# Ledger of designs, part 10: VH-VL binders against q92529r149to334

Target 1, 186 residues: q92529r149to334
Amino acid sequence: LGPGVTYVVKYLGCIEVLRSMRSLDFSTRTQITREAISRVCEAVPGAKGAFKKRKPPSKMLSSILGKSNLQFAGMSISLTISTASLNLRTPDSKQIIANHHMRSISFASGGDPDTTDYVAYVAKDPVNRRACHILECCDGLAQDVIGSIGQAFELRFKQYLQCPTKIPALHDRMQSLDEPWTEEEG
Key: E = the ipSAE of ESMFold2; O = the ipSAE of OpenDDE; V2 = 0.75 times the mean of E and O plus 0.25 times the DockQ between their complexes.

## First folded at step 10 (VH-VL)

Design K4 (framework fv_tafolecimab; at its last look DockQ between E and O 0.18; V2 from the best seeds 0.00; counts 0 for: pae E 2.6 > 2, placed apart)
Fold by OpenDDE, look of step 10:
Structure K4 (fold): chain C 186 residues (1-186), chain A 130 residues (1-130), chain B 106 residues (1-106)
Amino acid sequence: as target 1 above (186 residues)
Amino acid sequence: QLQLQESGPGLVKPSETLSLTCTVSGGSISSRSYYWSWIRQPPGKGLEWIGSIYYSGSTNYNPSLKSRVTISVDTSKNQFSLKLSSVTAADTAVYYCARDSYYTVENPAYGTTSSYFDYWGQGTLVTVSS
Amino acid sequence: EIVLTQSPATLSLSPGERATLSCRASQSVSDYLAWYQQKPGQAPRLLIYDASNRATGIPARFSGSGSGTDFTLTISSLEPEDFAVYYCQQRSNWPTFGGGTKVEIK
């Protein structure tokens, strides 16, 4: 990836994920991503998605998905994907919307057949905690974006494996990132 | 229309290296959207994924074959290749090259980066025999 | 390694009949399951991806269902061209395929 690859996409916001992704099975993770896309698209005016009346979300999903943050929703952004991070910036590059370290990102997925232009990824950051971020990728870019993220995951993982002495530490560090932010009761 | 075509020797001696090339036409191998895979099928048996490569040269291999497999890409020729070393009769199979459709990616620390195969070559039979 | 077990090994049916093929995973694969059709002397053809999505150009008589460990491919009414071997494939881990189900003419 070198310095990384940049895409122009629309940011739709994020929704908090209240449970550790590691504690969830693959099916649940996929469902969370799809549900997140659905919820955020419904909340953002002008989001292209003929949302057919979806079955009411399962009680489980409702308990896992928290509040949405629609700050910067609908804004065109520059998405830079590298082995280091996913970087979201305003078009003028003056404001960073988010800089998610690759190690803090668990997965990325496209939407369902009704939401093919959307990409969702789950990341941890100090502002949004654990959240699913939704991107609108027009003109078939969704697949490219997913591919690039996948490549970045792979390359980063390979780099990690080349340093075998750090392997246990990464597993431990990734587990430590799932520690609930103990609200310091001040 | 995207087309994949396998090429290489149909006969390899035991302990030698099997070498195949997949030529892609009707599309660029240098797409950010796809991986490129090798899959084999022994006669009368099921399918086995060998490995995949991205246009940048990033590779993934089947753990059972990793020590013997090398996949490479030549973007200038719109080709990618397979080398399988130390072959035995068990490596006799029809070898397919295929394009990966990548819909979901997961950090290897959490899951997999594997995909489905939406375009296939016609396959080439490689027989390992003395 | 995730093992996929397909059943039955062979399904003998007549044209016009409904075919139901099963694929079971040794562990949960979510909806990361595909179905392929392979005719003699041909490469596999992608039919279904992500358990229930039809690939481009696949007839409506093909449908997939299931999640987790249990999946089903259904052919609502068999056409003569549908007699083939069908494979399931998971992508929850490195790709693995089932052993296949042969749909043959009764």
Scores: ipSAE 0.282, ipTM 0.739, lowest interface PAE 1.2, mean pLDDT 88
Fold by ESMFold2, look of step 16:
Structure K4 (fold): chain C 186 residues (1-186), chain A 130 residues (1-130), chain B 106 residues (1-106)
Amino acid sequence: as target 1 above (186 residues)
Amino acid sequence: QLQLQESGPGLVKPSETLSLTCTVSGGSISSRSYYWSWIRQPPGKGLEWIGSIYYSGSTNYNPSLKSRVTISVDTSKNQFSLKLSSVTAADTAVYYCARDSYYTVENPAYGTTSSYFDYWGQGTLVTVSS
Amino acid sequence: EIVLTQSPATLSLSPGERATLSCRASQSVSDYLAWYQQKPGQAPRLLIYDASNRATGIPARFSGSGSGTDFTLTISSLEPEDFAVYYCQQRSNWPTFGGGTKVEIK
């Protein structure tokens, strides 16, 4: 994956994730994303639906998923996947809906077999904190989208294993070597 | 520890139906995270994916075999099954059941990684002969 | 169907030698390729996933590389237990396996 790959997908919204994905086993992380897809799809008018025969979430899932945010629900977006970020823009590319750096993205998954048009990913941002973001993709495109995300994860990780430390944290921290020494006289 | 075990007849006559069962122990097949798959290997040859089933009953089949394959699940017995109809000598193979991780990707910077077919049964040879 | 072609079919080497196994896909599979080891009378064992990541418990002498259509499994210094058949497998769409490379003692 070079400078990134762009897909046109539909953004359905997000749902808060109240626990760190790192603290959960693989099976639980997958169940969370599939439940998140189900809940958000039910909440969005006209979304290509998924059918559940039974709807009781486990006690565990009920404690992990929080409130949904449907602010941009149903909007077609341009999703650009690169080693730096997942970038979500309006179709004319004039407005950034979200920009999730690879460091803030832990996990991505497709839906249940009857929701194979969906991709979910868990990311942190200042607006939604930790949330599972839901994308609706055309047939076959969901597989390409989640594959590109996986490739971006791997390439980013390889970069950190092979290269000197990149210092992106300087943007987030205000400490420097030229801070004045304070002295107490008086 | 999760274990998969194939069972069924080792000999099937041509034109009949091959029928196998995989019993899952040390875990549940009722998982939203996994598919349950059948894979075969003719003697001295490579591997061929036959199909997979989700615990809800949803299936995916190898297009080359689709017309002859039925995979089913019995969650109350923690089992899934393969039926392959109209068999010929070409269907002689070792048959494996396996657990498949669905298309799920994880950021390795968070210390968790995805897996493919991560648990396999020991395999059972099925011979098709008159 | 995505066809995976493995070469060579047989690789005859001695312990301590470097083994290089090739897998070529009929169309791009990005990095979604796995490698399995199969010893006689046993089920396959996952070695490498997503082209280059070692599965849990796999020794460092195993490494994978490549992307798109051309992939390589390398065993840096063969141990006696490494003489086996190796299969590649893609997951860009429904799973297909390569024909295998047998690594045997010279």
Scores: ipSAE 0.214, ipTM 0.593, lowest interface PAE 2.6, mean pLDDT 80
ESMFold2, look of step 10: ipSAE 0.044; ipTM 0.575
ESMFold2 (binder alone), look of step 10: mean pLDDT 89; pTM 0.922
ESMFold2, look of step 12: ipSAE 0.166; ipTM 0.549
ESMFold2 (binder alone), look of step 12: mean pLDDT 89; pTM 0.917
OpenDDE, look of step 12: ipSAE 0.229; ipTM 0.698
ESMFold2, look of step 15: ipSAE 0.017; ipTM 0.438
ESMFold2 (binder alone), look of step 15: mean pLDDT 89; pTM 0.920
OpenDDE, look of step 15: ipSAE 0.142; ipTM 0.675
ESMFold2 (binder alone), look of step 16: mean pLDDT 89; pTM 0.918
OpenDDE, look of step 16: ipSAE 0.178; ipTM 0.668

Design K5 (framework fv_tafolecimab; at its last look DockQ between E and O 0.31; V2 from the best seeds 0.00; counts 0 for: pae E 6.9 > 2)
Fold by ESMFold2, look of step 12:
Structure K5 (fold): chain C 186 residues (1-186), chain A 128 residues (1-128), chain B 106 residues (1-106)
Amino acid sequence: as target 1 above (186 residues)
Amino acid sequence: QLQLQESGPGLVKPSETLSLTCTVSGGSISSSSYYWSWIRQPPGKGLEWIGSIYYKGSTNYNPSLKSRVTISVDTSKNQFSLKLSSVTAADTAVYYCARGDTYVENPSYGSTSYFDYWGQGTLVTVSS
Amino acid sequence: EIVLTQSPATLSLSPGERATLSCRASQSVSSNLAWYQQKPGQAPRLLIYDASNRATGIPARFSGSGSGTDFTLTISSLEPEDFAVYYCQQRSNWPTFGGGTKVEIK
């Protein structure tokens, strides 16, 4: 992955995640992305795949998810995936919607049988705090997108194993980004 | 409901290749949310991570074993496998397959996962 | 490689007693530490992740604490099913496990 791999996908929006992904049970992390996808699909006109009657979210999931940000919702965007970042830009590449350095991304999922056309990832940025960002992908493309994200994580990890001092440790910066939470009742 | 089951020969001759398969049932191996891992435990001793594979084929291996290990996945059979070459008596162990999360805390510092589902384990003895 | 040293190697206790198990890392792992229980003839079972979070279905008598290099697993009142070997595991780097603490019936 030289300059990165670029995809054209639809940005559906993001939903604030009120607890750190570290504090959540393993299955809860994936359930959050499923719930976020469902909420955004119901809220965005013309979103593909708002298919099934959805079970009511658990009290726990409702307490973990906060307000959505639907700015740019439904917009086709250019997503560039590299070992450095996930970069989201408008189609004309003049406006950055988001640039999430890999160090700020804590979880990604999508392209599974129950999320065939969706990719979601949890990242921190100054505008949205910790949020789950939802991408709608063309038929089959979600598999390529999540695969590229996974490969970027793995390549970054392998680079660290080979040359640990070459990739700086960012724990001080990440501690500043990982804000304490109060439990929210839903 | 998710089940992992190891299979393969229980006895392997020195210098040969140890080959194991893990069959996943009650869930799909084609998951963006999980890594599929091999972990071993010599009799009466502790646990050693061998390596992990993402269903798209990306692998990470224990650096001390990397030159001898190959992990592969067959999504059509819902299986992943381990090949460990040039085995010696030191490779005698119970071999577990396990599921780990894909949570990436900090790619610059690196980590793989914690393991929430394990197979029953299979003893592989390396002996003439 | 991050080495995890568990102590004591063996802890002999009676049901109802409190067990305190230690895990020390050779370098800081922040809170990137898990605890597993392994009963004879069984696979390990995840108890605690990220130092202090109980995994799904784990009884409240199990608790974890610590950060950096020093970690503790506490079983507040031992039940008969708790006599087993306990392992710590870090994920700040590629996974490594401690040598184990055997909790056995006195």
Scores: ipSAE 0.066, ipTM 0.653, lowest interface PAE 6.9, mean pLDDT 81
Fold by OpenDDE, look of step 12:
Structure K5 (fold): chain C 186 residues (1-186), chain A 128 residues (1-128), chain B 106 residues (1-106)
Amino acid sequence: as target 1 above (186 residues)
Amino acid sequence: QLQLQESGPGLVKPSETLSLTCTVSGGSISSSSYYWSWIRQPPGKGLEWIGSIYYKGSTNYNPSLKSRVTISVDTSKNQFSLKLSSVTAADTAVYYCARGDTYVENPSYGSTSYFDYWGQGTLVTVSS
Amino acid sequence: EIVLTQSPATLSLSPGERATLSCRASQSVSSNLAWYQQKPGQAPRLLIYDASNRATGIPARFSGSGSGTDFTLTISSLEPEDFAVYYCQQRSNWPTFGGGTKVEIK
């Protein structure tokens, strides 16, 4: 991917994920991301897809999804996808909304049939802790975006495979990323 | 509950094109979260992935079959189809349609699919 | 192509016994490995994904372990319904399956 691929998308914000995605089955992971999309869309004025009467969320999903951070919600952003990171920037390219290192991203998926223009990914950062970030990708870009993320993951994985001595260490390090951010009560 | 069902002729002549359709019920094929796949199993043998399609039409094929395989999707019918050209006796198998997850995880997780929902499978015999 | 080799080809056990199935990859697949159960005349059923995660509805007696090239499916205590063929599958490249292990009743 070289310098990466860049898309113009809308950032809708994020919602805290209170449980490690690794501890969940992939069906549940998908459900969480879809629910996250739905909740954020409902919370953001003007977001497309908020109009359908949602089934009440399951108790399980409600226990996993925390508070939303709608900072920068509704902004058009430049999303750069590379093997290094997902970089979210304001249109003027002066402000970084988020720079999620690839290692900090655990999961990415698209929306449900009613939210096909949305991409969600789960990342860890100091500001949002573990959070699902929601992107509105219009005009069919959602597929391209999720595809690019997948390609980046794949390429990164291949790079690791070429260095077999580093693979176990990476696995071990990733397990350490699942440790709950102990709030150092300072 | 999501259900997949294969349909098509159970007998195909050598050199002809095998054609199958998978009908999806209990859920929409138009999901950004899933690939729809064909997998086959020759009698008494293991499983072989044939290919996958995204509801927008993007396809991935097994390299060994790529030249002969065409997978298509009809979102209006909630179906996707398989065409395998120039069939031989080696193509005799139970053919399954399946749903694959499109989620990606890093770095320990690949971008390709596991298969969580399967059709019952349909036997296709290639015989003169 | 990543080749998955399963061993043993056949495992003969009695109900209540522990079953240990092996899957070896020709190259590292990290944790990108799944296990399926297939009964005669049925489609495969996903048991384990990402090497060690049980799929929804899978009994606790099924467990997966391993990383890199060596993986194990363990059935802690065989139930009568567990006698089937088990396949491993990797997703680090295009999906490929192992040759299967048949767990049969002794």
Scores: ipSAE 0.022, ipTM 0.580, lowest interface PAE 4.9, mean pLDDT 86
ESMFold2, look of step 10: ipSAE 0.000; ipTM 0.450
ESMFold2 (binder alone), look of step 10: mean pLDDT 92; pTM 0.942
OpenDDE, look of step 10: ipSAE 0.018; ipTM 0.633
ESMFold2 (binder alone), look of step 12: mean pLDDT 92; pTM 0.946

Design K6 (framework fv_flanvotumab; at its last look DockQ between E and O 0.28; V2 from the best seeds 0.00; counts 0 for: pae E 10.8 > 2)
Fold by OpenDDE, look of step 10:
Structure K6 (fold): chain C 186 residues (1-186), chain A 123 residues (1-123), chain B 108 residues (1-108)
Amino acid sequence: as target 1 above (186 residues)
Amino acid sequence: QVQLVQSGSELKKPGASVKISCKASGYTFTKYAMNWVRQAPGQGLESMGWINTKTGNPTYAQGFTGRFVFSMDTSVSTAYLQISSLKAEDTAIYYCARTYYYTLSGYSAFDIWGQGTLVTVSS
Amino acid sequence: EIVLTQSPATLSLSPGERATLSCRASQSVESYLAWYQQKPGQAPRLLIYDASNRATGIPARFSGSGSGTDFTLTISSLEPEDFAVYYCQQRSNWPPYTFGQGTKLEIK
């Protein structure tokens, strides 16, 4: 497990995704991530790329995107990308914001032509359930970040292929078990 | 007009080096990544990797590490491919091609291509 | 590495005929597939991206379909200028974004 690659980026928060990305076509997945970027950018003060004129979201997108979690929004973070996970930490590395196992990540993309400095990925975790996480990657880093995520996915996939019992599936569909998040009734 | 213009054909001896240029015009150079593709004579297309035109960070495909170096000069909107220690097997047409924003999707297909640069390595 | 296999290797048709080109991936690439046209002595030209979207300036006679492992490029009615080599490319993986070996569309 190599140490991975680390980038300094801004975390803008996440928005709940109420539907499995695996159940959606590519176009819809892309639309979801773009809409997520747009919504989060509008919600976070100081976020670059807030769309001046937003078309009203489609009913479909509104039904798929849930509530935003803006905890840690606007914070500069260390993003470590490895074959194991995307790890989001505070700059001093003292606090983990999120640690998303690669198999929990169902989709990743950059922004649209108006949001080229943004990276979005959909992951499952106990805190946010299924959510699209938004990263602001300034100064062209978005390309590198996406590239690194892609590389990590590929490497992970290769590792899985070495296991004779696993049939090669979708490259970006790492075995995320759509297990229903049981709300632990605390 | 959006275009990529590459440097002219090169004839080199084995062991020599070559540097191919790809000049972009008609668009903002730093908004698109620059990809390099190799095509040996009578063969198909082979992706070599790309360079981030804003940061200058290169990404090399497997088999294109070491002797192959991607670079750029933003001041002249030009990407470069340098091949060192040339071999006969490096004889090919090399293309630069831009791709827009990076996604794990096909949206970043190679939409604009240079005209290609023939590199011939012969003793 | 995802391998793309194109078929047939050579397709001989006449102008006005329908051409159907196949690209098969060794693994699912979802819709992350592009098609390129390359004429002799020219650089490749993007035809289709994301399996089914025509690039800017591409005639309507070109269409792409498919998902997962099986993709098709269709030319509804061949024009003389359509005789070329066609490549598919997958973009689901980190580099290399592999190309198929190509299909040569030649005039009968």
Scores: ipSAE 0.019, ipTM 0.639, lowest interface PAE 6.4, mean pLDDT 86
Fold by ESMFold2, look of step 10:
Structure K6 (fold): chain C 186 residues (1-186), chain A 123 residues (1-123), chain B 108 residues (1-108)
Amino acid sequence: as target 1 above (186 residues)
Amino acid sequence: QVQLVQSGSELKKPGASVKISCKASGYTFTKYAMNWVRQAPGQGLESMGWINTKTGNPTYAQGFTGRFVFSMDTSVSTAYLQISSLKAEDTAIYYCARTYYYTLSGYSAFDIWGQGTLVTVSS
Amino acid sequence: EIVLTQSPATLSLSPGERATLSCRASQSVESYLAWYQQKPGQAPRLLIYDASNRATGIPARFSGSGSGTDFTLTISSLEPEDFAVYYCQQRSNWPPYTFGQGTKLEIK
């Protein structure tokens, strides 16, 4: 994967995840992703497509999701996927929306048939703590995005096995910012 | 209606080639990877690999890296499987199948399947 | 590669009974496991994805459970149309997914 691959996707926002994903079973993780997409799409003006009326979420599911952050909602962003991180930047690349190291990402998934255009992932950062981030990927791009994320994880794990005492030098060349910038205008 | 329609059965001699088509309808072809699955007579399912329908990049299972070629034509929403230098053990039903959604490990389950194409290789 | 072992190879039951089909992985696949039904002369049909989620249009009598290496498909009350071969599939191996050998569910 080298220096990474870059996609232009729509960022819909994020919603806080109040429990560790590692403490939740897989079916609950999947339900969190679906609920997060639903809540963020409902809150974003001009979001794609109407969803079917959903049953109220379970008390358990409602207790896991917190407040949404729609600061960059609906904005086209640059997403760079590498073995080290997912980097989200504003359209002009002057500001970082988020930089999530692969080890800080605990879950990523595409949607089911009625949410195929979405990629969701759960990661930690200093601004949003643990949150589920929602990307809208036009016209088949979701296939490439989640596939690239999966390959990045597989390559990082393989590289770790080859050099267990040191992280492979290839990703030492990647630029990172110590303080992710989450505000474009103020 | 969402469906995958494959080309008809083929009877071939050893050493020949075959090209199986899989035409998609009722959905956006480039949003879902296309998988190929082999089922020899009386046996189970064997994954052959897939093609990324947006980029055209194939990925092959280890036993399928030589004589098997995945391709596509997005203008007609069709994926292809070509098998060259046919051998008797290539006798099987070949299915195309659409990926349901994506995960960190790549692809998930196959939600829509073609009807299958029987290829018979007989001396 | 990850090997999926299904058991039993054949399960003989009557309509109205409960069926329990097992799939064991040679190493953890977390919850990245799917179940398919294949009736004679037909293509496979997706039943369950991600261990426990029913695919669109699948009746509520089908349920999946398990994680890691041990997975179960349960059919709560068998209908005549449920007698078929069932395959599990894992999707955590890169590259492509592997299938179990199948469990034939037949009428006693």
Scores: ipSAE 0.000, ipTM 0.499, lowest interface PAE 10.8, mean pLDDT 77
ESMFold2 (binder alone), look of step 10: mean pLDDT 88; pTM 0.911

## First folded at step 12 (VH-VL; framework fv_tafolecimab)

Design M1 (at its last look DockQ between E and O 0.25; V2 from the best seeds 0.00; counts 0 for: pae E 10.6 > 2)
Fold by OpenDDE, look of step 12:
Structure M1 (fold): chain C 186 residues (1-186), chain A 130 residues (1-130), chain B 106 residues (1-106)
Amino acid sequence: as target 1 above (186 residues)
Amino acid sequence: QLQLQESGPGLVKPSETLSLTCTVSGGSISSRSYYWSWIRQPPGKGLEWIGSIYYSGSTNYNPSLKSRVTISVDTSKNQFSLKLSSVTAADTAVYYCARDSYYLVENPAYGTTSSYFDYWGQGTLVTVSS
Amino acid sequence: EIVLTQSPATLSLSPGERATLSCRASQSVSDYLAWYQQKPGQAPRLLIYDASNRATGIPARFSGSGSGTDFTLTISSLEPEDFAVYYCQQRSNWPTFGGGTKVEIK
């Protein structure tokens, strides 16, 4: 990715995630992100999610997803994806909405077949704690965005393989589900 | 419904190249969520990860085998392949292809430097013998 | 390379008994450890991931615990179908497996 890739997308806000994504299986993680997309889209006026009558959320999902933060919801943003971070900023004012270090991002996924224009990722930050952030990526851009995130993850993976001795210590620090996020300058 | 099936010769001569193909059915190899791995098991011994490939062709290899291993992917055929060069008797093993579930959706910083293998082929025995 | 050492190599037990299997890592792998079951002539089956999470369809009698370097797989009450070889696998680095523990019928 080099200096990173930038997309223009719409930020829809985020929803708190009360459990570590690592503690959940892939299916559950996917369900959480999809549910998050659904909930945020329902809450944001004008969100094009033609949400067909969804099955009532499972009790499990309801217990994992917390409150929504709809600050900046509906705004067009510049999303820069790099091996270092996901940077969300307003195109015009260059106001930073969020700068999520890659170390703070635990999971990312696209939407379901009914929400193909959405991308969701789970990140920790001081403002939202652990939250799933929802992006509206129109005109097929969602696949590119999630692909880029995947590539960033892949590159990080490769970097780890090249320097395996440094990673376990970091992992140990990130084990606790309840530990507050601390920004590591790396 | 995802199924993996290994195919290739069961006998390879020393110094030759072992070649296997894994055919994936019931799902697309072009999924952006998974890596695809080769794992081998010598008779009566444990398991050894050989390497993984992403649908884009990006590969990761076991450092101990890196110099001899080539993994490739053919998305049009929903297949990925293993080549192991300069084989010896030590390369005699059951070779498995498997799906890696967590490589791309999880952040390596959170421990996703490798994955778990949730779907396996049945394995194919490859014997290296003159 | 992270080396996983499993003990004991062989565990002889009777149906209904509790099985405790150990896996030790040469360095910390956090909770990035999986357990697999392998029966003769079959591919390994994922049992536990991330040290303590049961994979889909795995019976409750299987449980995993541990973090860092020491991990345990417990089978609370052995069923006849549980007699197999069990492998641990770490995902903190490139995948490596333990040498396996054979659970055999006494």
Scores: ipSAE 0.055, ipTM 0.611, lowest interface PAE 2.2, mean pLDDT 87
Fold by ESMFold2, look of step 12:
Formats: structure tokens, C-alpha cells, sequence
Structure M1 (fold): chain C 186 residues (1-186), chain A 130 residues (1-130), chain B 106 residues (1-106)
């Protein structure tokens, strides 16, 4: 596996996602990340408030998001992005906040006009189950971070294409992205 | 504002390599938000995507063409290029370069991060004939 | 490969009439469907993305609808400049285009 690319970003926390991302249409998935950013930003002192201009959530959208976990909120973290995983750790304490294998990540977004300083991604891990993790990335860094995540997704897909006789069905690939966090079972 | 312009020979002999260059102006090819694509259209026929490239050099190709196609990027010249080897009369077409508008894909099953084309070059006809 | 089948192949209409163009996918593409217009001797122009969103600068008479496998482009009242070929394109996998629908003057 390559060593990946590392960024120093601010971790704002995560919020539980109570439905599988594959059960939701694209518009709803996008709204989930925007609402998650808004809720976490409201709860974290000193977070940028630029995302406060949003639509009120629907009844369904309010039912999809659960409890937040703000244990490491506002902390500068080291984020390493590779084709294998997104690794989040504290620089000084060497504590691993999360290590999300690519097969456990089902959605990522950010760095567009209404989320200019934020990146959000939905992943499973043993501590938070399925949750949307929020990163604050100032001074245009969000574009670099989301671009690197997108490149990692693209490269992993190209690895699947190198074996044309075993093209996996879309359903099988979606379930592998929805598998529990660190387990190596299909 | 943004301009894409194809350049290269309009006539290529059978079995040779078709080579085209797309020059990007009014914007940077090194943008992290976009992929750069080649699309072709035989006269009077429909459109066929050939492949795309990211400024880092990462490529994705149409599976039906991938054995014959190479796309490359030169960020210092703000250009990307197409090579299509072993051409026949069936490769006669108008060749377009285009910008892919970037959207982050949900999972790798769908391949590219974005695949709709918001800016197109004017196209260049390449004829394969002796 | 996801095959897009457009119908009809040719639609002969007069200015002021409503045009309804169909695009059917061989498997679900969710709402990842775009529509392009192409006039003779010109490059395609993006009209609709994500099934129903008009691209910047596209007149309100163009609208898209559908999801999954069945999609429709509607031109509510044809203008003289709307006589062209229209292509659908899916983005849920590597891009493929439909065969086109030619909208021609009667």
C-alpha cells in the first residue's frame, strides 16, 4: 500500500447516521452531510459558522441523524488518506481517533461553495457505529482534502477493474462499503 | 472564459497512431475539481467517451478502447493529449476534448468522481484513409 | 456497460409544439442522467444534469424528469433554435450516451 498523503485539520466530531447510505437517494445523502456539519458546528465553540445558512431539515432528515460524539471536538489532528484507509490520530498524544478502511466508508463530500471549509464522510467503526465525521479545513485546504479522498476512491476502483473476468456486481460492492469497520469478512 | 481547443493532424493512415492535443486556456488544468476527457463522434453517429485524466496523471478508459488508448497530461503546457493506436476507418470521427465537472462519488463501484461534461472544445475531424 | 435507448429516433414538430424525448437505461442509474443538445457542426451543449437540474443559462422551457431507468426531456414550446439532436448520458458508471433523438422541423 502506498504511504498516502497527510493533512493537519481540525476534527469537529461525528454524529450517528441511523440509516444505510445506500438506502437513501443522492439528494438526501447530501443533505445529511450538510445537516451534520450544521449540528456539530453549533455544538463546538470556535467552529466556523459559515454553514448556518441551510434549509430547515425534513421530518425524514431529522429521523436519520442520531447522537453526536464530541470527544475530540476542536482538536487539531493528523489525517492520512490512502487507498486503504482514512486514518485520524492526535499528533501529540499518538492516540488513534479512528482508522476507517475504505471498505467502511460509504460517502464523502465537502469543499464546494456552501461547505467551503468542511469535509464530511460517513463511515463505520466500533466506537461510533455508522457516523458522519466532520473535518474543518481552513484556507482552501478542504478542496485538497476532498480531492485526495476522491482520488483514493478512484484508484481503489481502478484496482477492481484490473481483473475484468471478476467484475463485482454493484450490490456486492455497496455491501462491502457498508460492512462493519475493521472486520475482514464479506 | 474557459476555452478548450483540439489540435493535431486531420488525416491519419490506417494502422498508424492518431495523436491529438487539447490546450486549456482561461483556466488551469491542475484544478483539483475537474477531470479532462476525450469524446468522439463518427460522422452522422452518436457520441462515445474515450477516457478521462486527472492532473496527477490518473486515467480511466472506455473498456472497449483501453487496449489502444493512452491519455496523458502536461501541466506545464496546460494541455492533455490522446493517442489511439492501430486506427482503422472505423476511427474516423470528430474528436472533442471536454471538462468533467467534479462531484465526489459515493463509492468506487461507479468509477469516476464525475462524468458530465460542462465545457467542450469545438471538435476536430480526424479521417483515417490511405 | 449501461446502454441508453432513446426514443423516438426522430421527432418531427413545428415551432410552438411540445417535444417529449425518452431515454431508457438498461439498469438503474439513480438520477445520474444528463441531457445534451447538439446542432449541426457544433459541439454538444449540456442542458440537464442529475436528471432534472437545468445547467447555467438553459431556458426554462427545458425540463428533465425521471429516475432509475426511465427519463424524459421535455421542451414545453419549441423555438426555432431548438431543432437539433438530443443525447442522454449516464454518470452512474463510466459514461455512456444514448443514440440520440433528432428534433426536426415539420
Amino acid sequence: as target 1 above (186 residues)
Amino acid sequence: QLQLQESGPGLVKPSETLSLTCTVSGGSISSRSYYWSWIRQPPGKGLEWIGSIYYSGSTNYNPSLKSRVTISVDTSKNQFSLKLSSVTAADTAVYYCARDSYYLVENPAYGTTSSYFDYWGQGTLVTVSS
Amino acid sequence: EIVLTQSPATLSLSPGERATLSCRASQSVSDYLAWYQQKPGQAPRLLIYDASNRATGIPARFSGSGSGTDFTLTISSLEPEDFAVYYCQQRSNWPTFGGGTKVEIK
Scores: ipSAE 0.000, ipTM 0.501, lowest interface PAE 10.6, mean pLDDT 79
ESMFold2 (binder alone), look of step 12: mean pLDDT 89; pTM 0.923

